# VH-VL binders against q95uq1: the designs that were tried, part 22

Target 1, 197 residues: q95uq1
Amino acid sequence: MSDNHEEESNVPAYVPGKHVSVDQLKQQDAEDEALKRYKESLLGTGVHAPKDDPRKLVIKEMKIQIEGRPDTIYPLDTKELIKEMKTKPFVLKESCHYKITLTFNIQHDIVSGLKQTNTVYRKGIKVSTEKHMLGSFAPQALAHSVTNPRHGWEEAPSGMLARGSYTAKVVFTDDDNEEHLSVEYAFSIKSDWKSDD
Short names: E, the ipSAE of ESMFold2; O, the ipSAE of OpenDDE; V2, 0.75 times the mean of E and O plus 0.25 times the DockQ between their complexes.

## First folded at step 7 (VH-VL)

Design k3 (framework fv_sonavibart; at its last look DockQ between E and O 0.20; V2 from the best seeds 0.00; counts 0 for: pae E 6.6 > 2, placed apart)
Fold by ESMFold2, look of step 9:
Structure k3 (fold): chain C 197 residues (1-197), chain A 127 residues (1-127), chain B 103 residues (1-103)
Amino acid sequence: as target 1 above (197 residues)
Amino acid sequence: QVQLQQSGPGLVKPSQTLSLTCAISGDSVSSYSAAWNWIRQSPSRGLEWLGRTYYRSKWYNDYAESVKSRITINPDTSKNQFSLQLNSVTPEDTAVYYCARVGYSSVWYGDYYMDVWGQGTMVTVSS
Amino acid sequence: DIQMTQSPSSLSASVGDRVTITCRTSQSIRSYLNWYQQKPGKAPKLLIYDASDLQSGVPSRFSGSGSGTDFTLTISSLQPEDFATYYCQQDYTFGQGTKVEIK
């Protein structure tokens, strides 16, 4: 499924005769569940219509793609889902190759010079800060997607000192330094995918 | 710190127009992170939301159904204030009127809570 | 239209008491419930939003809990400045209030 289809009204394009992997089907299922959950939050709790939503950037999903493994997908289209990221850490095997895709909508006005600042902590001590320029994005019905890195893969650190539990905070700002989103999340680096270390 | 200062008359005759003004300091009436509300309070109806104004590339207004035919809320960016106009008042409109700011989370917009209030204006509608 | 009922409408308490106030809604509102404090002659003051999140500057003796249709405001150890009327609110609707009076 492509991130270019229209919000809530679009169905994934299908090409007859094209082979579809299990991973592609799992992604389609995850997107369907996110949409269902969003609609349930509006219907199941009475009327909380987004009549005056001030957000220029509306996050929909964070996806961690790991070479040779199923994607880890965080739907982020509700307050509860965003808050849950801290309590549902993802796992990186040491030296694994990964990349992260963010999916979001832009509304109201153009967001110019969108950048993300990601700060990683281990037991409350800052261990890294990385900044990535994402670009400029106009309002539209279709969601935008950005993948980091744009080319190739990132490699997870390795070794006994690298293994452990981490927390992180990612902040999204524009070229006027307006903060659009701040999300806290968690992950661990392990010697194997099912390791307790 | 954001502050709201109300002004306007405390006595209005039936069938006339109630007019109140709320001046904003420490924030802008055109801020994307806020919406500007009027609420009233009486012994018989308690706290009652009347309407709001806010800016999202253009100005929007939302009004309570109970007063929609009689109410107007206007922003004034040059004076950094917003107003309430309630037409054709009756003694049932006697109440303490408050202006209030709704602030929004950068994470989620679905919370409707008034984090800053004006001091209140007692308005009596009588001959 | 979502109906809201606070209980009790009034209560008497002493400094140091644990006070609980409830707010009940006619249909589920998930966690979208706020609590306000109002003293005589003053505007309401926000205490708690999203059922349990404490507003900045509000003492930690105030707490909120609940989800769905049943919500509770708790004052763990009542202080002299806490004698006031308390309101729950969701969307555009306020509860009728609970007056907390000194014994």
Scores: ipSAE 0.029, ipTM 0.583, lowest interface PAE 6.6, mean pLDDT 82
Fold by OpenDDE, look of step 7:
Structure k3 (fold): chain C 197 residues (1-197), chain A 127 residues (1-127), chain B 103 residues (1-103)
Amino acid sequence: as target 1 above (197 residues)
Amino acid sequence: QVQLQQSGPGLVKPSQTLSLTCAISGDSVSSYSAAWNWIRQSPSRGLEWLGRTYYRSKWYNDYAESVKSRITINPDTSKNQFSLQLNSVTPEDTAVYYCARVGYSSVWYGDYYMDVWGQGTMVTVSS
Amino acid sequence: DIQMTQSPSSLSASVGDRVTITCRTSQSIRSYLNWYQQKPGKAPKLLIYDASDLQSGVPSRFSGSGSGTDFTLTISSLQPEDFATYYCQQDYTFGQGTKVEIK
């Protein structure tokens, strides 16, 4: 009678913290000089977000990194560039190792619990959905950068069934389920890198 | 559905203050994804943007240069509305006044369009 | 100051006609051109935003095109309810309007 002690992995339930405004945070930490300095270091001197830009998250770049290959970079500074991205598919060789790096700015307030949801489609049919917790981010002078996976590489699917053209939609949401950005992109899985000629 | 309901007097004497209110339903005056605008329309001047109020961790106001010295747009979070005050009116301020929302996508990358409008208020400046 | 010029100022058309309205802006800016429809005694209604994007609920017979400083609103087949004044807008500046009347 082997007592299978199911170790309840107490993964602490991520309790979404109460949305505390940057101003409230500044006021709360007024007594802790070290925390104030830390916040000042994080918030930098006056990244003045344009007042007419309501976005809290401003994506700047999406970078596709493939092991042994040059990086594919999508600038996303303008609405036109974002729209254009889906017309410029990148290629993944089957079984290649790749990762995606997003560069973005945070404006006006802290974005808590930023989550990336990637949905992939083939011929209009949903193939997969992946969710990645990116974390919480404050406005700062330097753009934030996140890479998925955080460690290592993702392996591209292989086989005859994997090969083909795909479209994808990435959505960024926070703990309040506010949608900050939706971007569509395209890619192809191929057997060889040369088949693009 | 977002709706804007205007209210206020349709007659104002010269040198007095024009006052209008725009009540918001289906959205918040303090929404990060919106800006709240006043526009007027007259045969002589056509459609003319007057100003806006919006919340982005703090309140902001932008005014047209033509009325900047006389105009005030105030949000009221308790009533979920915003107001227009135009001081020292003259017959040239006679127009149909509209409140309008600029939505989230409307202010993206500097793109401004008004997707929701109030019903309009005819304001006549006359002695 | 941005100047918006619509052409024509007015036109007469029949039901079923293809109608084209042009708008020229004095500046090529980041903000796209928008189109509004206004009927007598009513507020303007957004038709097209960002030069070519159709507002939700607007019939597909309406389309927008153009880039830079020259833009066009097209009604592929004019309907009775389309007799109105149309305005282009960029930033906080509106065109003078184009009145579409019954022939």
Scores: ipSAE 0.404, ipTM 0.743, lowest interface PAE 1.6, mean pLDDT 87
ESMFold2, look of step 7: ipSAE 0.006; ipTM 0.543
ESMFold2 (binder alone), look of step 7: mean pLDDT 89; pTM 0.928
ESMFold2 (binder alone), look of step 9: mean pLDDT 90; pTM 0.934
OpenDDE, look of step 9: ipSAE 0.376; ipTM 0.740

## First folded at step 9 (VH-VL; framework fv_sonavibart)

Design n1 (at its last look DockQ between E and O 0.02; V2 from the best seeds 0.00; counts 0 for: pae E 19.0 > 2, grease 19.4 > 18.9, placed apart)
Fold by ESMFold2, look of step 9:
Structure n1 (fold): chain C 197 residues (1-197), chain A 127 residues (1-127), chain B 103 residues (1-103)
Amino acid sequence: as target 1 above (197 residues)
Amino acid sequence: QVQLQQSGPGLVKPSQTLSLTCAISGDSVSSYSAAWNWIRQSPSRGLEWLGRTYYRSKWYNDYAESVKSRITINPDTSKNQFSLQLNSVTPEDTAVYYCARVGYPDVWYGDYYMDVWGQGTMVTVSS
Amino acid sequence: DIQMTQSPSSLSASVGDRVTITCRTSQSIRSYLNWYQQKPGKAPKLLIYDASDLQSGVPSRFSGSGSGTDFTLTISSLQPEDFATYYCQQDYTFGQGTKVEIK
């Protein structure tokens, strides 16, 4: 479960509302040095985005942490790697404790009210949808990380009805319901780590 | 904030290997949004980029042509640092050596500014 | 290969003066030019990136302008701490530097 209080503690809060690009904010106040410095402080360490990449949200990594086992890390630094995720399923043993960390950059604009919608499918049928509010994010050099759940662990379901192969789609949208990214991935729930359930 | 702390010897004999280390705090050497560079500065050629290492689904290295045959830059994820090795040094390699971070190093966009620098290490190559 | 030329190589100025330093390239680099300040015994410090964007923590008396082949760093009112050497940079290449010294 995402908790954005950490970000409010470390960076001046951004007031949600109509989006104005970081470049527009700078241009509007280029001659007012005090207001420009305040706006840059509000936006973090300045603008560190590639000028030719129009994406506001750039996924970098998905990490699956499983209690008592090595982490599984998916680098997502290229479009090819993102597309490849659905062909490289990870395994959860039933009743295991796990959490998922997504690492991403925000560029060009502040993204207000970013939320993650994760939809899970079994044999093409939707079996669950979960939404997590991630918060508002400014462009910055260091990547943002969001872990679900933020505290403790999630528990994988168990039993014969839960075991099997799953596909999933995680989608990122903002307060205006603009879709910034979607990633398809796959996993299996098994009775044991090496079983063929 | 991100900080870079350099270490290594200040005196190296000719034909030996110069070895320097740059420790990173406040960021990860495997950060997808960064590249880790070595630059040197001498009176005869000014600031001179030597090479970089960065992680984009795998590790990459780029080296300046002038030193490509002698240079190695290695990341160390367990210690969160990266190193420089320059083989077969001569007095022409005498310089102040800096490590530096480039944020958002997408080479296709031509964006190569170094936003964080180490403190510098004076290296003299002399017998 | 893109050649870079800073002008002047050095200049003398007084506190309060407006100082202008130029960097020219042999081919267009659009806005991909950066400026650094270096004081003796210290590492370079990023001032301006992408021609005109001020790095966090840099005083607003510093500004950058230009595009294409001609770029300018301006210090609107020189302060005692601004006596230093300034470098432009594009790609992996740095200019030769401009030393700003007390008159």
Scores: ipSAE 0.000, ipTM 0.422, lowest interface PAE 19.0, mean pLDDT 79
Fold by OpenDDE, look of step 9:
Structure n1 (fold): chain C 197 residues (1-197), chain A 127 residues (1-127), chain B 103 residues (1-103)
Amino acid sequence: as target 1 above (197 residues)
Amino acid sequence: QVQLQQSGPGLVKPSQTLSLTCAISGDSVSSYSAAWNWIRQSPSRGLEWLGRTYYRSKWYNDYAESVKSRITINPDTSKNQFSLQLNSVTPEDTAVYYCARVGYPDVWYGDYYMDVWGQGTMVTVSS
Amino acid sequence: DIQMTQSPSSLSASVGDRVTITCRTSQSIRSYLNWYQQKPGKAPKLLIYDASDLQSGVPSRFSGSGSGTDFTLTISSLQPEDFATYYCQQDYTFGQGTKVEIK
């Protein structure tokens, strides 16, 4: 009877706190070491925010990682590239293992309780919705990266009914239900990597 | 619905200061999702952007090079409005002046489009 | 300085006609091209933003296309209310305008 002590990774329970601005956060006397660590983890070494860009979340890249296959990378530096992404579907072989990594910058202020909602459509019909709590993110010099699933891989559906073309919409919202970003992409589930199914 | 209401004199003497105000309803002058602009239009110069004010943790102003030395755009958070001051006017400053919002509701990359306009104010510079 | 060139400066058309207006920018910048309609005595009205996105409330007969430095506004079937001056805009620069007149 091997007591697999699943080390509950004490991901600090995200207490939906009051939206605290970066400035407010800086002013809070970090008497609490935990708070200090939290601040350090969020604020990083430098904050650069373009004054003419009001966005708090700026997407940079979407990366599709498939086990045993080369990565598919969508640069998202321009709106044109974002629009183009949906016209370049990636392929998932049925039963393959995959994950998606999003890279983004946070600007101006802390984005608290960032949630990613993924909705998948087939022939215009919603087939699935997934919600992922990503956490809180502060402006920092380095881009943030979030991978779903956080651990392991997602398995692509299999079977005749699963095969086909899909579209998906990813929406990023915060604790206040403010929408920061909406991205659409497309993909196909095929029986084989080379199949024109 | 966001609306902009302009006010100010339509006649200014040469060398004086042109002053206009744009009152905002349905939005905040300090909105992170907006920039507040002044634009003028004349037959000789067409549509000409003059400058903007916007809040991004602090207030910023950008001015057109053509008027930079003479222009001031100020927000008034207490009244939810912003103003235009153009000093040392000449007949070349005769135009219809517009305030306009640059909104970012569906913009992914901070594109500049004016989605809401004031009604316009004809300003004539004449002795 | 960004230069915007519209073509033509003016055109005459009839109701029901397909109208095409072009705009060329001297620089490919981050900001996308926008299109406005202006009627006499009125402020410009946003029609298209980010080259091809239709502003809310604008009829579907209006469309925008283009990339890089060349952009197009199309009215698929000109209506009586569409006789106006149209402007392209990118960043802080406006085109000189295209007047669409009744033939």
Scores: ipSAE 0.028, ipTM 0.614, lowest interface PAE 5.1, mean pLDDT 85
ESMFold2 (binder alone), look of step 9: mean pLDDT 88; pTM 0.921

Design n2 (at its last look DockQ between E and O 0.07; V2 from the best seeds 0.00; counts 0 for: pae E 8.9 > 2, placed apart)
Fold by OpenDDE, look of step 9:
Structure n2 (fold): chain C 197 residues (1-197), chain A 126 residues (1-126), chain B 103 residues (1-103)
Amino acid sequence: as target 1 above (197 residues)
Amino acid sequence: QVQLQQSGPGLVKPSQTLSLTCAISGDSVSSYSAAWNWIRQSPSRGLEWLGRTYYRSKWYNDYAESVKSRITINPDTSKNQFSLQLNSVTPEDTAVYYCARVGYGVWYGDYYMDVWGQGTMVTVSS
Amino acid sequence: DIQMTQSPSSLSASVGDRVTITCRTSQSIRSYLNWYQQKPGKAPKLLIYDASDLQSGVPSRFSGSGSGTDFTLTISSLQPEDFATYYCQQDYTFGQGTKVEIK
């Protein structure tokens, strides 16, 4: 009778923190050094955000990393580039290992509980929905980078039924369900990197 | 649905101050995703942007150069409205005045005015 | 100062006609071009934003195209309710308008 100690991965219950403005955070007496460090880490050096840009989240890049293959990079600095991304599908070989890295800036205020929702479609039919909690992010001089999965690799589906063209929609929302970004991309699952499937 | 309701007098004497108010419903005057604008329209000058107020961690105002010295746009968060004051008016300031929301969506540079007030005809005359 | 030039200033068309309005900007600026419809006694109504994006609730017969300094509004099949004045706008500058009249 092997006691399968299910290690309850105590994923700390993400307690949605009260939306505290950067200004409020600055005013809170950091009695807790840990909190102070956290605040400092989040607030960094006061990054001047453009007053004309109302966006709190500014996507910069999406990078597809495939084990053993060169990276595919989508610059997303402009609306045009974002619109064009769906016209440039990347290829996943069946059973390949891949991960996606998003690079973005935060402006004006802290974005709390940023969540990425990925919905994948095949021939117009929803085939999957994935939700990823990314965390809370504050304005800082350096762009933030988030990789999914956080650890390891995702394996691309395999088999005849998996092969084909897909479209995906990614939506970024915060704890208040404010949508910060919506982007669409496309990809193909193939039997081989060179196959014109 | 976001709506803008304008109010204020339609007649102003020369050298006086034109004052209009735009009440917001369905959105907040302090919304990060919006800027609140005043525009006027006349046969002689067409559609003319006058200025805006908007909140981005703090309040900002931008004014058209043509009226910069005479114009003030103020938000009122307590009433969820914003106002226009135009000082020292002349007959050239006779126009239909509109308040309008600029919606940004998720993108910078989206200077589209997606919601308009009903307009207020303001006549400057003795 | 940004100058917006619309062409034509006015046109006459019939129901069912394809109508094309052009807007030229003096400068390529960061802001995208928008199109508005205005009927007499009413506020302008947003039709197209960011050159080609259709505003919600606007009929699909309206379309926008263009880049750089040259932009076009197209009505694929003019309807009775489409007789109005159309304005292009970029940043804080509006075109002088194009009046679409019934032939």
Scores: ipSAE 0.482, ipTM 0.765, lowest interface PAE 1.0, mean pLDDT 88
Fold by ESMFold2, look of step 11:
Structure n2 (fold): chain C 197 residues (1-197), chain A 126 residues (1-126), chain B 103 residues (1-103)
Amino acid sequence: as target 1 above (197 residues)
Amino acid sequence: QVQLQQSGPGLVKPSQTLSLTCAISGDSVSSYSAAWNWIRQSPSRGLEWLGRTYYRSKWYNDYAESVKSRITINPDTSKNQFSLQLNSVTPEDTAVYYCARVGYGVWYGDYYMDVWGQGTMVTVSS
Amino acid sequence: DIQMTQSPSSLSASVGDRVTITCRTSQSIRSYLNWYQQKPGKAPKLLIYDASDLQSGVPSRFSGSGSGTDFTLTISSLQPEDFATYYCQQDYTFGQGTKVEIK
């Protein structure tokens, strides 16, 4: 089962130095504040965080790749960034092809039989639950990455019943049912990238 | 619900060892999500952190620099408790001693102590 | 070592008053500041963590604010049981305390 979990190198997708309009500046204020908090949290965590971090699984990033479009990247390196994820929904056009990559570190000990359980809700009603066995992961200097699906792409659902706003919760547990991480997030399925479906 | 119960003598002679115990109920001393601390309080020093013990695949200890040469904090998993030993005490070690838990906040560097023992008044006197 | 200054060292107030207590640090600690209440003869009790998050069971009249180097604990309407000493804390360092007394 080890053959399914090759390590991958990840590089941040942030690109500085853009010139922007007044309207773009207003739109970027919240995003710039989130990036500022991320950078400040990293520096402060590095200064004030001792080696007593209890987490065996430390999430770093969630990336949504959409075929033919720019990636959406959520840095998750702080408690604040994880909490903010549910307030920054991503958009999927119906029938688009996408995949999701999670990047994380393992510390202290091996995490055996890591399982991802993803539950999706629409207007408070559960619409799906999917479970994925991710495997076992050892502590190491470089982060681990897992991509769903492992090969190819997922296709977003389509039609009037599929379009709308969704919330979701992903939970990571091991063979002993110890919960290592829980992240709440949000997304919308729309008829087009700019539609108000 | 997590509770901490302290025990140990309230009077200790100078140059001897101060020894206190903190019993844990509702949590495990080896919990990955916790760190176990000793704090003392006196008029001259206020609230002063002394050290901690915690388990992350092995046991770790961290001690305040001011007492590092004299302090030992030991976990006891079979009794679900942790202890404080402070060697070579002087009257300056007279204080109320508290044990306290820091929960999952350690992972982002916010060391809030959400559970405290009841406190033990320790007087160092002949 | 990050230095902390808690202000004032004491204050007198009446039931119903709005009370504010400040804590200032020599370096940025982002939001990692905690507040405790201590009554005579008792252990400290956690009120606020992460600058503004209310601990379970703490009345909503207590609130915390601030980030970076300047932090405030506010009691919106002081109650008889709120006369106590209040401490801020960051890392493993506590402030010197603010005693809130009856006028």
Scores: ipSAE 0.012, ipTM 0.524, lowest interface PAE 8.9, mean pLDDT 81
ESMFold2, look of step 9: ipSAE 0.006; ipTM 0.498
ESMFold2 (binder alone), look of step 9: mean pLDDT 92; pTM 0.950
ESMFold2 (binder alone), look of step 11: mean pLDDT 91; pTM 0.944
OpenDDE, look of step 11: ipSAE 0.059; ipTM 0.664

Design n3 (at its last look DockQ between E and O 0.26; V2 from the best seeds 0.00; counts 0 for: pae E 9.0 > 2)
Fold by OpenDDE, look of step 9:
Structure n3 (fold): chain C 197 residues (1-197), chain A 127 residues (1-127), chain B 103 residues (1-103)
Amino acid sequence: as target 1 above (197 residues)
Amino acid sequence: QVQLQQSGPGLVKPSQTLSLTCAISGDSVSKYSAAWNWIRQSPSRGLEWLGRTYYRSKWYNDYAESVKSRITINPDTSKNQFSLQLNSVTPEDTAVYYCARVGYSSVWYGDYYMDVWGQGTMVTVSS
Amino acid sequence: DIQMTQSPSSLSASVGDRVTITCRTSQSIRSYLNWYQQKPGKAPKLLIYDASDLQSGVPSRFSGSGSGTDFTLTISSLQPEDFATYYCQQSYTFGQGTKVEIK
């Protein structure tokens, strides 16, 4: 009777913190060194965001990294580029290892509980939905970068049923369910990198 | 659904101050992804943007050069509204005045479109 | 100052007609062009934003195209409710309007 003590990985229940504005954070008594460090880490050097850009989240690029292959980079700086992304599908060889890196800026305020929801479609039918908690981010001079998976690689599906063309939608939301960005992209799973499947 | 309801007098005497209010429902005046605008329309000048107020961690105002010296647009977060004050009015300021929202995707790198409009207020400047 | 010029200033058309309105800007700016419909006694209504994006609830018979300084609003098949004045807008500047009248 092997007592498989399933170590309940006490992943601390993400308690959605109260949305605290950058200004409110600045006013909070910095007596807590931990809080001060947190604030410093979040507030960085006062990066002036363009007042004409209302976005709190500005995606700069999406990078598809495939083991043993050159990176595919989608610039997302402009609305045109975002719209164009779906017209430039990337290819995944079946069983390849891949990961996706997002580079983005935060403007004006802290974005709390940023979540990425990826929905994949095949021939108009929903195939999968993945949700990734990215974290909370503050405006800073340097762009933020998040890679999924955080560790290791994702394996592309394999088999005859997996091969084909896919469309996907990625949506970025925060703890307040504010949608910051929605982007559509496309990709193909092939048996070979050169195959016109 | 977001709605804008305008209020204020339709008659103003020359040299006085035109005052209008735009009440917001279904949205917040302090929403980051919005800008709140005043536009007027007359047969002589067509549609003319006058200015805006918007919140981006702090309040900002932009005004048209033609009225910059006379115009004030103020948000009221407590009432979820914003106002227009135009000082020293003349008959040339006679127009239908509109408040309008620029939505989230409207204020992108200088892109502005008004997706929600008030009902309009005819303001006549006459002695 | 940005100048917006619409063409024509007015046109007469029949129900079912294809209608095309042009808007020219004096400067090629980064800001996208928007189109509005206005009926008498009513506020302008947004039809197209960012040159070609259709506003929610607007019939698909409306379309926008163009780039740079030249833009076009097209009504593929004019309906009775489409008789109105149309305005282009870029940044803080509006065109003078195009009145679409019944023939």
Scores: ipSAE 0.438, ipTM 0.752, lowest interface PAE 1.4, mean pLDDT 88
Fold by ESMFold2, look of step 9:
Structure n3 (fold): chain C 197 residues (1-197), chain A 127 residues (1-127), chain B 103 residues (1-103)
Amino acid sequence: as target 1 above (197 residues)
Amino acid sequence: QVQLQQSGPGLVKPSQTLSLTCAISGDSVSKYSAAWNWIRQSPSRGLEWLGRTYYRSKWYNDYAESVKSRITINPDTSKNQFSLQLNSVTPEDTAVYYCARVGYSSVWYGDYYMDVWGQGTMVTVSS
Amino acid sequence: DIQMTQSPSSLSASVGDRVTITCRTSQSIRSYLNWYQQKPGKAPKLLIYDASDLQSGVPSRFSGSGSGTDFTLTISSLQPEDFATYYCQQSYTFGQGTKVEIK
């Protein structure tokens, strides 16, 4: 289905290995004392990736934006929150316009050619599988964000057969086909926002 | 599938060096999501972790405090194996020695489950 | 430093019995507890990781539960091949083992 090119990534490339030190971030921002103070307040002094942690990609948040409605936000910064995603479904009204933003940190080394594969199920039957190239991401103190679709909106399906409960699995892999993250989640498509309130 | 095959002598004299190797098939010693461990087992101490080697842009080693001054664990990427050397052994080092792979959670570090084990090597220190 | 205690140290049970083995820690380890089975002359085999996740190829009669400081391994219907010693583990530390004897 639709492919994304890594050339559309807005994340700066990082060349050096392992991880970016806190001292390097402070040096990068020395040109603006106000910005330096802001970044230090946001990140705290001495923030470092744990060396014992094998993860290159550390998920922080999944946000579902629906045109004309408040965002639905899933904090995902614990193992328990990741496992609970499938028990906290979000709701889409049929034909609504939506987009999904993932927020994550990269640690240790660059992740080249990050791809997501999203598989959607209805009553245990596979409905669709989509792959999207997300880009390449260097370690940095500030989190990265990627949004699908990159431009515009997705439209939820409509009609009696489209309504109902869905489960999904999203998997993140790199150019070497190493799996970095797998998340199971759930959603439902309804005829009206009032259907579950 | 991943398999670990151990080799090395089963009898070592006191004050000498215990040397074992663990050959890896079906995986790479430099795999980012893994760490390569040595564990020993004796009736008096039970299962005892000795140390590990792992690759995170460069090679790292961590050793148990009880053996830190005597132990060396080395990876060998060309042979796809890793080794244990334990210097100045005494009869207290008599044990079955295992190599093992630690798997990591995709979400959080610190969950050190050992999903693949070598067959074990009985090492007796005496003379 | 986190201390671990398995209970009981040994038990005898008949084929078909429900068997429960407990592991307690001196402070919370959330869900970071693993269970192993070891038969005589063999290496330990991973049964359960992350407190309750069943390792591939392990029979469904094995289950794990608990979080924080109290964890259990359950064998719902003991089989003859389940004679073994069982260990809990967190971080680099193993419990002392529970020997399960049939009959």
Scores: ipSAE 0.011, ipTM 0.558, lowest interface PAE 9.0, mean pLDDT 81
ESMFold2 (binder alone), look of step 9: mean pLDDT 90; pTM 0.934

